# VHH binders against q9y6x5, part 312

Target 1, 379 residues: q9y6x5
Amino acid sequence: LPPKLLLVSFDGFRADYLKNYEFPHLQNFIKEGVLVEHVKNVFITKTFPNHYSIVTGLYEESHGIVANSMYDAVTKKHFSDSNDKDPFWWNEAVPIWVTNQLQENRSSAAAMWPGTDVPIHDTISSYFMNYNSSVSFEERLNNITMWLNNSNPPVTFATLYWEEPDASGHKYGPEDKENMSRVLKKIDDLIGDLVQRLKMLGLWENLNVIITSDHGMTQCSQDRLINLDSCIDHSYYTLIDLSPVAAILPKINRTEVYNKLKNCSPHMNVYLKEDIPNRFYYQHNDRIQPIILVADEGWTIVLNESSQKLGDHGYDNSLPSMHPFLAAHGPAFHKGYKHSTINIVDIYPMMCHILGLKPHPNNGTFGHTKCLLVDQWCI

## First folded at step 14 (VHH)

Design gb10 (framework vhh_8dlx_2)
Fold by ESMFold2-Fast, scan of step 14:
Structure gb10 (fold): chain B 379 residues (1-379), chain A 119 residues (1-119)
Amino acid sequence: as target 1 above (379 residues)
Amino acid sequence: EVQLVESGGGVVQPGRSLRLSCAASGFTVSSNWMGWVRQAPGKGLEWIGDIYSGGSRFYNPSLKSLVTISRDDSTNTLYLQMNSLRAEDTAIYYCATGKDYESRYFDYWGKGTLVTVSS
């Protein structure tokens, strides 16, 4: 049977949670596998962009999912209110499940991973679930394991997405040790249940499993707000995305809008599109707006109102608080190996190698993940 | 020593509901995987469902709409709730637990409790 891979994401799992809380099930997983302590994600550090970068190996400016809320200046389309099912938004890249189905006679399975309920280049995962946050982790796992064990052509690539600890991170903030302890213990228990299920079904020893996340989380406060309405009247611009990266589409002269914003707050950087720092790789796409505002870590951009968020993400990708981790176990991976850092775009070419697929051109570097793999020389 | 004691079986009329209990000793229910299995007269063992240490539940697809597994950590007890009972549900019901994740079989079983669905 060809190699098989299950890719699991726990949304918003900040890397340093591993050092500040106990994860007995995850630590048992890591003991006989590999751990990458920090994964440097792509800018902006948001759910849809980073989940699509994991499965394409591309920066956001290249794969086209540049935010959770978008406007395309060429076609005049808006991406919001769950209109993410329009293939237009996802067709600037080829995700791994599409490649898996097209290069070999293989199937892909998906439980809620962003983009998997959308036909991309006229291809959708062989088995998938329409996104519904009310569906339990158990039901997602049961479907994935059933499809991995009982499909023709065989499912060789499967994805599983879970909304925690991101939802609780927003609600309580990452500094709420009491609430976050309960949430993270529940996640560790779910990881234990995942391993138990795979062992019971005889899948564990021959399946490659990656557990990762798209971003971290930082503490916000009612004392750290940037009121955009105090700087500029809403009649001068259309707001495409608000916080912590605001996407501004001017209704008047761009320079006039920029001048009203550039000195508005000491806790926000204001960029004309062509002046966005090169290190962000966030410039070359029609969905990136003419003016971008980037709040400092822990600051929230608001419109003359209070924010209910106690935690948030989307900030500068150089911030350790924005970084997730990666753990993996299976026949492709070394046992007991710890690695410091990789880029989130490096995951895609590594997964292609494990599955024997030819990767589409991407921004990842296979050499960065070589030391994790048993069939590679490490230097 | 691990011990499992099932209770709650008996004669029940078709269409009624019944809850079975499994009292555990020698280990903590919340820290182990547990399951329910039944055996009808003259037939093999049929898996009903499992509850894992983390609380995740997995059911036999043919039975999922008819049964619910739960536990009470304070009394160290596992439950099987059965609804809309039919004559075909007549069987000896066993609770079981596995301590070793490598085991594909339950390592410890109770003696079972008989459920008879009779009109």
Scores: ipSAE 0.006, ipTM 0.455, lowest interface PAE 10.3, mean pLDDT 89

Design gb11 (framework vhh_8dlx_2)
Fold by ESMFold2-Fast, scan of step 14:
Structure gb11 (fold): chain B 379 residues (1-379), chain A 119 residues (1-119)
Amino acid sequence: as target 1 above (379 residues)
Amino acid sequence: EVQLVESGGGVVQPGRSLRLSCAASGFTVSSNWMGWVRQAPGKGLEWIGDIYSGGSRFYNPSLKSLVTISRDDSTNTLYLQMNSLRAEDTAIYYCATGKDLESRYFDYWGKGTLVTVSS
């Protein structure tokens, strides 16, 4: 009876993979659903920031997860992918599972989505798994489907996160057709298994399913390195985040640090915080450091060393290589409809509409997703 | 047309392991859902687990730590690996597949293979 939604993320699924590889299971999913060919994500194009933007509808400067590595100068706290459990970092926004549980008195379920194993505003997902990369997709799916069928109050919002193709994209680079075709075929098989499981359990016809991602991937090279040590001594600054967006906390005068960096490489832009381009929406948060370095697409910032990454992300969000896609199926969605582009922040108000939730103030525009929905007029 | 033939059953000592096989014909194991079901003497059918076309596996929670389902697509064969066998595992083991996932039923069954755990 109440509307249900399963949100699935395959980390680092670049939109144009859909054009360069075969996805028979995903294609069958789209045939009876909708496809958004490009999702314009938020800057910086990193995992934690964009996953939190999907579920809050906010730019990073507004929700507070501004990078995968952060420092707060007031509290002296550090954030990283291995130290992400302090609610302090997540409390600047209200993610959809919290709203779902508090506003409609329904349950939420989570398999590894960033933030779901953290109590945010003293509320944690009703059912969740502590993050562990060793847990199989099958185990995550089994728990989610079990919770969707056997919960009281009912689970109406569920999330499922998978680390591929991001891990392989970093290791092999997106231009390695042989290795990427193998990885992407496995993902397509997992999508097929997901659909089969939902059908077998009688969930498929009444469940809204969104398959999306947080960012894309671009090819890197040992020929495209920016050695930060050739620009400035370690003694002049504290490094908060390195590549491809470096976050610099000066130990000396900010202007002196800026002057040492600003002309160091033709493949890197150096910004004082107040000079960061407005189009990034990456300025109004204390967690954004006084100096930000932004490498050009495919360039890696290093500290007098080689980089082992053949692929990376975090670059300018205007780059098509940084864009994921969105596919969806279910009673809320049209069948066989293709849409060109939405903003990643638009996903949140669309999901709130599907679930009958009142969205918290957000940066998304519901009008951008209207054409996907059967109960809306497309203009 | 669709035919499933189980093998590998027999008498086995408690605590040992056993692998059952299911040979499929008129049907491709890599393209469809398949499962294992057992029936102990005088009892109803008990679902053991399933494998889906993409390779995802789902198990009865009561049996998950004791069994593993796998397949060999080149020989069109499904397997059930069983560890730490107990007298309670004595049953006829059936390989099964569904005609349609929407049915939630096993439409095609093998004739079964008997596993006896004793002495």
Scores: ipSAE 0.015, ipTM 0.586, lowest interface PAE 7.4, mean pLDDT 90

Design gb12 (framework vhh_8dlx_2)
Fold by ESMFold2-Fast, scan of step 14:
Structure gb12 (fold): chain B 379 residues (1-379), chain A 119 residues (1-119)
Amino acid sequence: as target 1 above (379 residues)
Amino acid sequence: EVQLVESGGGVVQPGRSLRLSCAASGFTVSSNWMGWVRQAPGKGLEWIGDIYSGGSRFYNPSLKSLVTISRDDSTNTLYLQMNSLRAEDTAIYYCATGKDFESWGFDYWGKGTLVTVSS
């Protein structure tokens, strides 16, 4: 039977939540599968960029989704939640569902994964749901399992996205043990329901399932604010993105704007585009603005106002608080194996291997994930 | 001993609503999957929908707009709310559960409750 894979993302699931809270259903999943304790995501550590890196194996500068808010100086286009369906923004890479449909004469299915409701290289996921945050986890799962069982050509790649624990992480902060315990228990219950549904439908034993996330979460505070208005007047620049990575488009001389910002706060690094650290792989794309501000962990950049966020992400990808985990179960995976760390870009070539697809050129290294797979030799 | 007892059936006019109950004993409804299945005269079994241990609910797409499944964990009871009843909804309605979350199929059933939709 051709291999099948379901990729599930719980947005903002910080890796160390696994150590600090009880997950009986997820633990049962891991017991008969594999766990990667930390996944080093791409910079910036935001939802749209990292979800697209998972399915393309590319750094943000290469796949073109460089932030949740972007500006392209050549075309004068602006990217935001309200216009993310323009294929222009997504066409700098080929996501795995497109490759799956074109190489194997197979179908793909998607419940809300970023980019799946957009035609990319004139190819849209065979079955998909238009993004709507009000649609329940149950409805998303029902559609995915229906498509996995009742499709011709067969669905071999399916994705499922859920907004929690990110939304609650922002609202309460990751250090609010009472509220986070409640939210994370609900997620564990949803994982239990997912497994139970797959078993009931006869899918469980022959389906490869990956549970992962795009980033973590760190605690913020009203005592850790950087007021950009105290450093520079709004008339000197256009703000493309604000916090914790600010994207600055100068309206005057770039050097003058840089000089006003460079000593603004001891809790923020200011970079000219060409000076952005090489380790970020965040430089070679026209959607990356001429000046980038990077706040220190837990600091929020504001415009003469308070912030209501008690948690946030987008920070330096070397920070453990920004790292998600990856757990997997199925015929392709070992049972009871734990691995310390992979890069988020490594997920794509691993998934291509499982599905028998030829990967597009990518930044991942298959060798980093081979120890997870039963058909590979681990050294 | 696992036992399921359906109630709430009877004769109902077309276009009206009806709620069926299933009282469970010998196991905890919140720890197992439960579902509703019906059988019209001379027809096979038709799946209506399920509720899982964590509270997720799944429906037969042809019936989704017409039915709602819920449970009361404190009374160990499963419910089926049916709206806009039609003559073709005439059937014996069964609640069912598996022996554990690893099992698939209808290990335990009630005796059923008859719903007749007639003018």
Scores: ipSAE 0.015, ipTM 0.591, lowest interface PAE 6.7, mean pLDDT 90

Design gb13 (framework vhh_8dlx_2)
Fold by ESMFold2-Fast, scan of step 14:
Structure gb13 (fold): chain B 379 residues (1-379), chain A 119 residues (1-119)
Amino acid sequence: as target 1 above (379 residues)
Amino acid sequence: EVQLVESGGGVVQPGRSLRLSCAASGFTVSSNWMGWVRQAPGKGLEWIGDIYSGGSRFYNPSLKSLVTISRDDSTNTLYLQMNSLRAEDTAIYYCATGKDFESYGFDYWGKGTLVTVSS
């Protein structure tokens, strides 16, 4: 039977939560598997961009999901809803479930992973759920395990997405230990139940399971606001995305808009598209706007309003607060191995190797994940 | 010395509700997965649902609106609440648990309790 992989994402699971809170179930998972302590995600450190980078191995400028809110200047299309089903936004890359279905004539299953309810290159996940945040973790896991246990062709790649701890991280901030400890304990209990469910169904011993996340979370404050309306009148530009990375489409001369913004706040950097730092890999795509504003960690860009968010993400991907972790268990992985850091784009070629798929050209480096795998020589 | 003892079965009229109990001894009900399985006369085993250590509950989709699984950790007891009972719910009802984290499926079963939906 072909190798099988379940990829699980807990949105907004900051890597250092593992050091500051107790995770008995996750630690038991790691004890017989592997842990990557930090995953360096892609810029911008937002949900849709990073989830698509995990499954394509590409930087955002290459896969085309460059933000949670986007505008394409060539086609004049707007991406303004996380449930946008237009394949146009997703077709600049080939995600692993498409490759899985086409190369090996195998099935894929998906419970809410971003992009899995969209036909991409005329291929949709064999089994999927339309995105609906009200659907419980239990219902998502039940569907995934049912599809893994009884499918023809067999489901060899499955994805499972959960909105926590991101939603609570935004509401309470990552420094609210009382509320975050409650949320994180619930997540650890869900991980324990996931493992027990897989064991009960006879799936555990032959299934590779990756538990990861798309980004971290940093503390925000009403004392750390950048009022964009004090910098520039809204008649000069169209706002495509606001915080903490603002995407500005000028209605007048780009240089005039830039000059009004460039010295407005010591707590944000203002970039013309061609001046965006090369290390971000955030430049070569029509959906990246002519002017990008990047707030400093913990600062929120607002339009003459207070912000209710006590935590946020989207900041510079070099910040440890923006980094998630990766834990994995299964026949492909070593037992009890700890690794310091990989890039989030490295997950894709590793997963292709585990599944026996030929990866599409990507920005990941297989060598970075070799030490996690039992069938590889670790230098 | 793991033992599971089901109780609460009997004859019940269609449309009524019934709660089955499973008293566990030799292990703690919250330490491992537990489930309910039934067998109607002349048919195979039909999975009803499971509960896991952390409290997650999973149900057979055909039964999801009709049953609820719960446990009382202080009395070491598993429950199956059944609502809107129909003639096709007539079956022997078993509670079951896994041996430990080294095994999978259900290793320990009770002897079952008969539920007859008729009048």
Scores: ipSAE 0.348, ipTM 0.754, lowest interface PAE 4.1, mean pLDDT 91

Design gb14 (framework vhh_8dlx_2)
Fold by ESMFold2-Fast, scan of step 14:
Structure gb14 (fold): chain B 379 residues (1-379), chain A 119 residues (1-119)
Amino acid sequence: as target 1 above (379 residues)
Amino acid sequence: EVQLVESGGGVVQPGRSLRLSCAASGFTVSSNWMGWVRQAPGKGLEWIGDIYSGGSRFYNPSLKSLVTISRDDSTNTLYLQMNSLRAEDTAIYYCATGKDFESFGFDYWGKGTLVTVSS
């Protein structure tokens, strides 16, 4: 019988939340499975880029979803996560659900994972829900479990996305223990209900389940603002993305724009595209703008206004506050094993191995995840 | 040990609403999944819906607009609210729960309560 995998993402679940709050249901899941304490995500540490990296194993410069707001210099197209579902933006990579449907006589199912409601290389997830944030976790899980149990060809890869704790992290900030404890307890209860639902339906024992996230969250403040209008007049450039990584498209000479920005604030780094640090793997794509501004952790770039966000992400991927975790359970995984760190791009080749798929060329290293798997020799 | 007692059934007119209760003893309703299942005369069991320890609720899609499952943890009672009753809703209604958190399906069932929808 073919192996099955359910990939679950709780958006913005910072790794150290696991140490600062109680998660009885998640801890029971981990006790009989595996935990990776930190997942080093890709730069920039934002939702669309990192969710696509999880399912492609590629850095953002390679898969083409380089931000939540983008401009393509060659085609002159604009992208926003709120409205644009043009396949053009997603076609620079092949996500695992497409590979699953094309290499094997198998189906994929998706509840709201970024990209799954878009035909990519003329292939859309066999079962999917159009993105709608008002749809409950329960409705998403109900559809996923029905599709896992009642499909021909069989659903072997399923994805489930939930917006929390990211939405609350932005609203309250990660240091608001009262509000964050309430939100995180609700998420733990949802994890408990997910496990109970899978057990009740007879799916649990033979299903591989990964619970992970795309990034963390850091505390912001009205005392930590960078007013871009104080640096440069907006007539000199087009703003493609603002904070905490600003994407600047010059309307005049690039060097002149760079010179106006480079010393404007001690709390941001200003890079010409070719000078972006190699460690970010954020340079070789037409959707990366000629000048990139990178704010220091907890600093918000604004246009002559205050910010209402008390928490944010998008910052340097070396920051522990930007890191999510990964927990997994199922026949492919060891029981009670704890691992320190993997790269987020390593998840893709691991999932391909579990499903018996040949991975597309990717930036992940299968060796980094071998110790999690029962069918692999570790050490 | 585990006992489930359904109540609230009876003869009701078409178009009316009815709430069934399930009183649990030897078991805490919030500690495991619980569900409602019915059996119409001469037919097999039909799943209505479930509620899980954290409060998540799942319904048979054909019945979702007509039913609501809830619980009162303080009285250790599970409820099934039914609206716009039709003749085809005539059935014995059972509440059920799993043996423990590690089991699957329903191991413990009540004796059922009969609902008859007729003129």
Scores: ipSAE 0.254, ipTM 0.708, lowest interface PAE 5.0, mean pLDDT 91

Design gb15 (framework vhh_8dlx_2)
Fold by ESMFold2-Fast, scan of step 14:
Structure gb15 (fold): chain B 379 residues (1-379), chain A 119 residues (1-119)
Amino acid sequence: as target 1 above (379 residues)
Amino acid sequence: EVQLVESGGGVVQPGRSLRLSCAASGFTVSSNWMGWVRQAPGKGLEWIGDIYSGGSRFYNPSLKSLVTISRDDSTNTLYLQMNSLRAEDTAIYYCATGKYFESRGFDYWGKGTLVTVSS
């Protein structure tokens, strides 16, 4: 029987939450599995880009999901969370569920992972749920476990996405220990319930399970706002994305717009596209706009208004506050092993190895994850 | 030591609702996974649903719209609410529990309570 893998994401699960709160169920999972303490995500540190990087092993400039709001200057198309079902946006890469279905007679299953309800290269996940935030974690898990147990050809790759703790991180901010402790305890309880469910169904011993996230969260404040309207009149540009990374499409000469923005605030960096730092790997795609503004950690870019967000993400990927973790358990993984850091793009080639798939060309390095795996020699 | 006692069964007319109870002793309901399973005459065991220690509830997809599982932690009692009962719901209903870390599936079962749906 081919190996099986369930990939679970809790959106916005900042790595250092593990050190500041108690997670008895997650710690029991880790005790018999592996923990990567920090995962260095891709820039920008947003939900759609990083979820697609996990399943493609590519930087955003390469897979084409460069933000949660995008504009393609060549085709004149607009992308937002409400109209993300056009395959055009997703076709610059081949996610692992497509590879899983095409290389072998295998099925994939998906509960809400970004991109799984879209036909990519004319291939949609064999079993999937259309995105709906109102669907409970329990319903998502019930569908995934049913498909893992009752499918022909067999489901060998399954994904499960949950919106917390990101939604609460935005609402309360990561420094609100009372509210965040309640939210994180609920997530730990869901992890416990997931493990119990897999054991009850006879899946636990033979299933590889990865629990990870796309990014972290940092504290914001109404005292840390950058008012873009104080820098430039809105008639000079079209705003494609706002905060904390603003994507600016000039309506006049690019240099003139840049000159109006470049010294407006000490709390943001202003880049012409070709001057974006190489370390971001955020330059070589038509969906990256001619001018990008990058706010300093905890600062919010606004248009002559107050911000309601007490937490946010999207900031520089070198910031530890932006990093998630990765925990894993199953026959492919060592027991009780801790690893310091991997890159988020490294998850894809590791998953391909576990499933016996030939990876598409990617930016990950398999060597970075070898020490997690029982069938690999770690020096 | 561990004991589960189901109650609330009986003869009920089609279309009515019924709530079954499971009184637990020797362990804490809120700290364990609990489930309901039924067996209709001449049929095998059919899983109805579970409630896990963290509060998550999972149901047989064929029954999800017709049943609700809940618990009262203060009385150490598990409940199964059934709505729109039909003749096919005639079965012995069992309450069951398992240990999170050391067992797969249900280790302890009640004696069952008979539900007969007939006119």
Scores: ipSAE 0.005, ipTM 0.437, lowest interface PAE 10.9, mean pLDDT 89

Design gb16 (framework vhh_8dlx_2)
Fold by ESMFold2-Fast, scan of step 14:
Structure gb16 (fold): chain B 379 residues (1-379), chain A 119 residues (1-119)
Amino acid sequence: as target 1 above (379 residues)
Amino acid sequence: EVQLVESGGGVVQPGRSLRLSCAASGFTVSSNWMGWVRQAPGKGLEWIGDIYSGGSRFYNPSLKSLVTISRDDSTNTLYLQMNSLRAEDTAIYYCATGYDFESRGFDYWGKGTLVTVSS
């Protein structure tokens, strides 16, 4: 019987939440499994980019989902982060569910993971749900567990995505302990329900389960705004993405736009595409715009308006506030093991190993996750 | 120690709504999964739905639009709300809890409450 893996994401689950709030159900999961305390995600620290990096093992410049809002200068196509099902945007990489279906003649199942409702290289997840934020966690879990138990060929890779605590992190900010405590308790309760459901259905003992997230969250404020309209007139550029990483497509000479922006605020860095720091791995893709603005942590770029966001993400991936965690349980994983840090791109080759798949070329390093696995020697 | 007592059954006309209650003692409903199961005359047990400790609810797909499970943690009580009742909903309704299914597998059931849908 082939090995099975369920990959669960709670969007915007900052690693430090584990130390500042109580998670009895998650801690019980970890006690008999593994915990990676920090996962260093890819830049930019946004939902679509990082979710695609988890399942491809690639930096954003390599997999092509470089932001939640994109423009491709070669084809002149625009990507909306809502309801865009054009395979063009997703075809620069091969996600693990496609590899699972093509290499091993096994099925994949998906409840709302970004990209799973899109045919990628002419292959769509065997079972999937069209993205709809109104669908409950219970309905997503019910479909996933039904497909894990009742499919032929068998479902060996399944994904489940949930929008919290990201939505509440944006609304309240991570420093709102009263509201965040309530939200995080509900998430812990959902984790408890997930485990209980898997046990009730006889799935728990033979299923590998990974619980992770795409990014963290940092506190924003009305006192930390960068008004782009005070720097440059709208007639000079097209705005592809705004905050906290602004993607600027010049309508005039690039150097003139750069010169108007470069000294506008002490709280943002302005880069010509070729000057973007190498450590970001955010340069070599036609969807990365000629000028990128990167706000300092907690600063919001606005267009002559106030921001309603009390929390945000997208910032420098070296910031601990941007880091999620990874917890895992199952026959592939040690019990009671804690690891300090891995890169988010390392998750993909680890998952390929667990499923017996040959990984596509990727930016992850299998050696970084060896200590988590029972069948590996930790050096 | 563990006791479940169902109430709220009776004769009800087709098309009407009915709410059943299950009073639990000897354990805390908010710390365990609980469910509703029914048995129509001459038929086997039919699962209606469950509510888990965290509040997640799972329903029999054929019944999901017709029933709602809820709980009141302050009174340690489980509820089953049924809408648009039909003659085929005539059954004995049982409240159940799975207590420590991982190691013991003991299932606790009430004695049931009879619902008769008749005009």
Scores: ipSAE 0.000, ipTM 0.394, lowest interface PAE 12.5, mean pLDDT 89

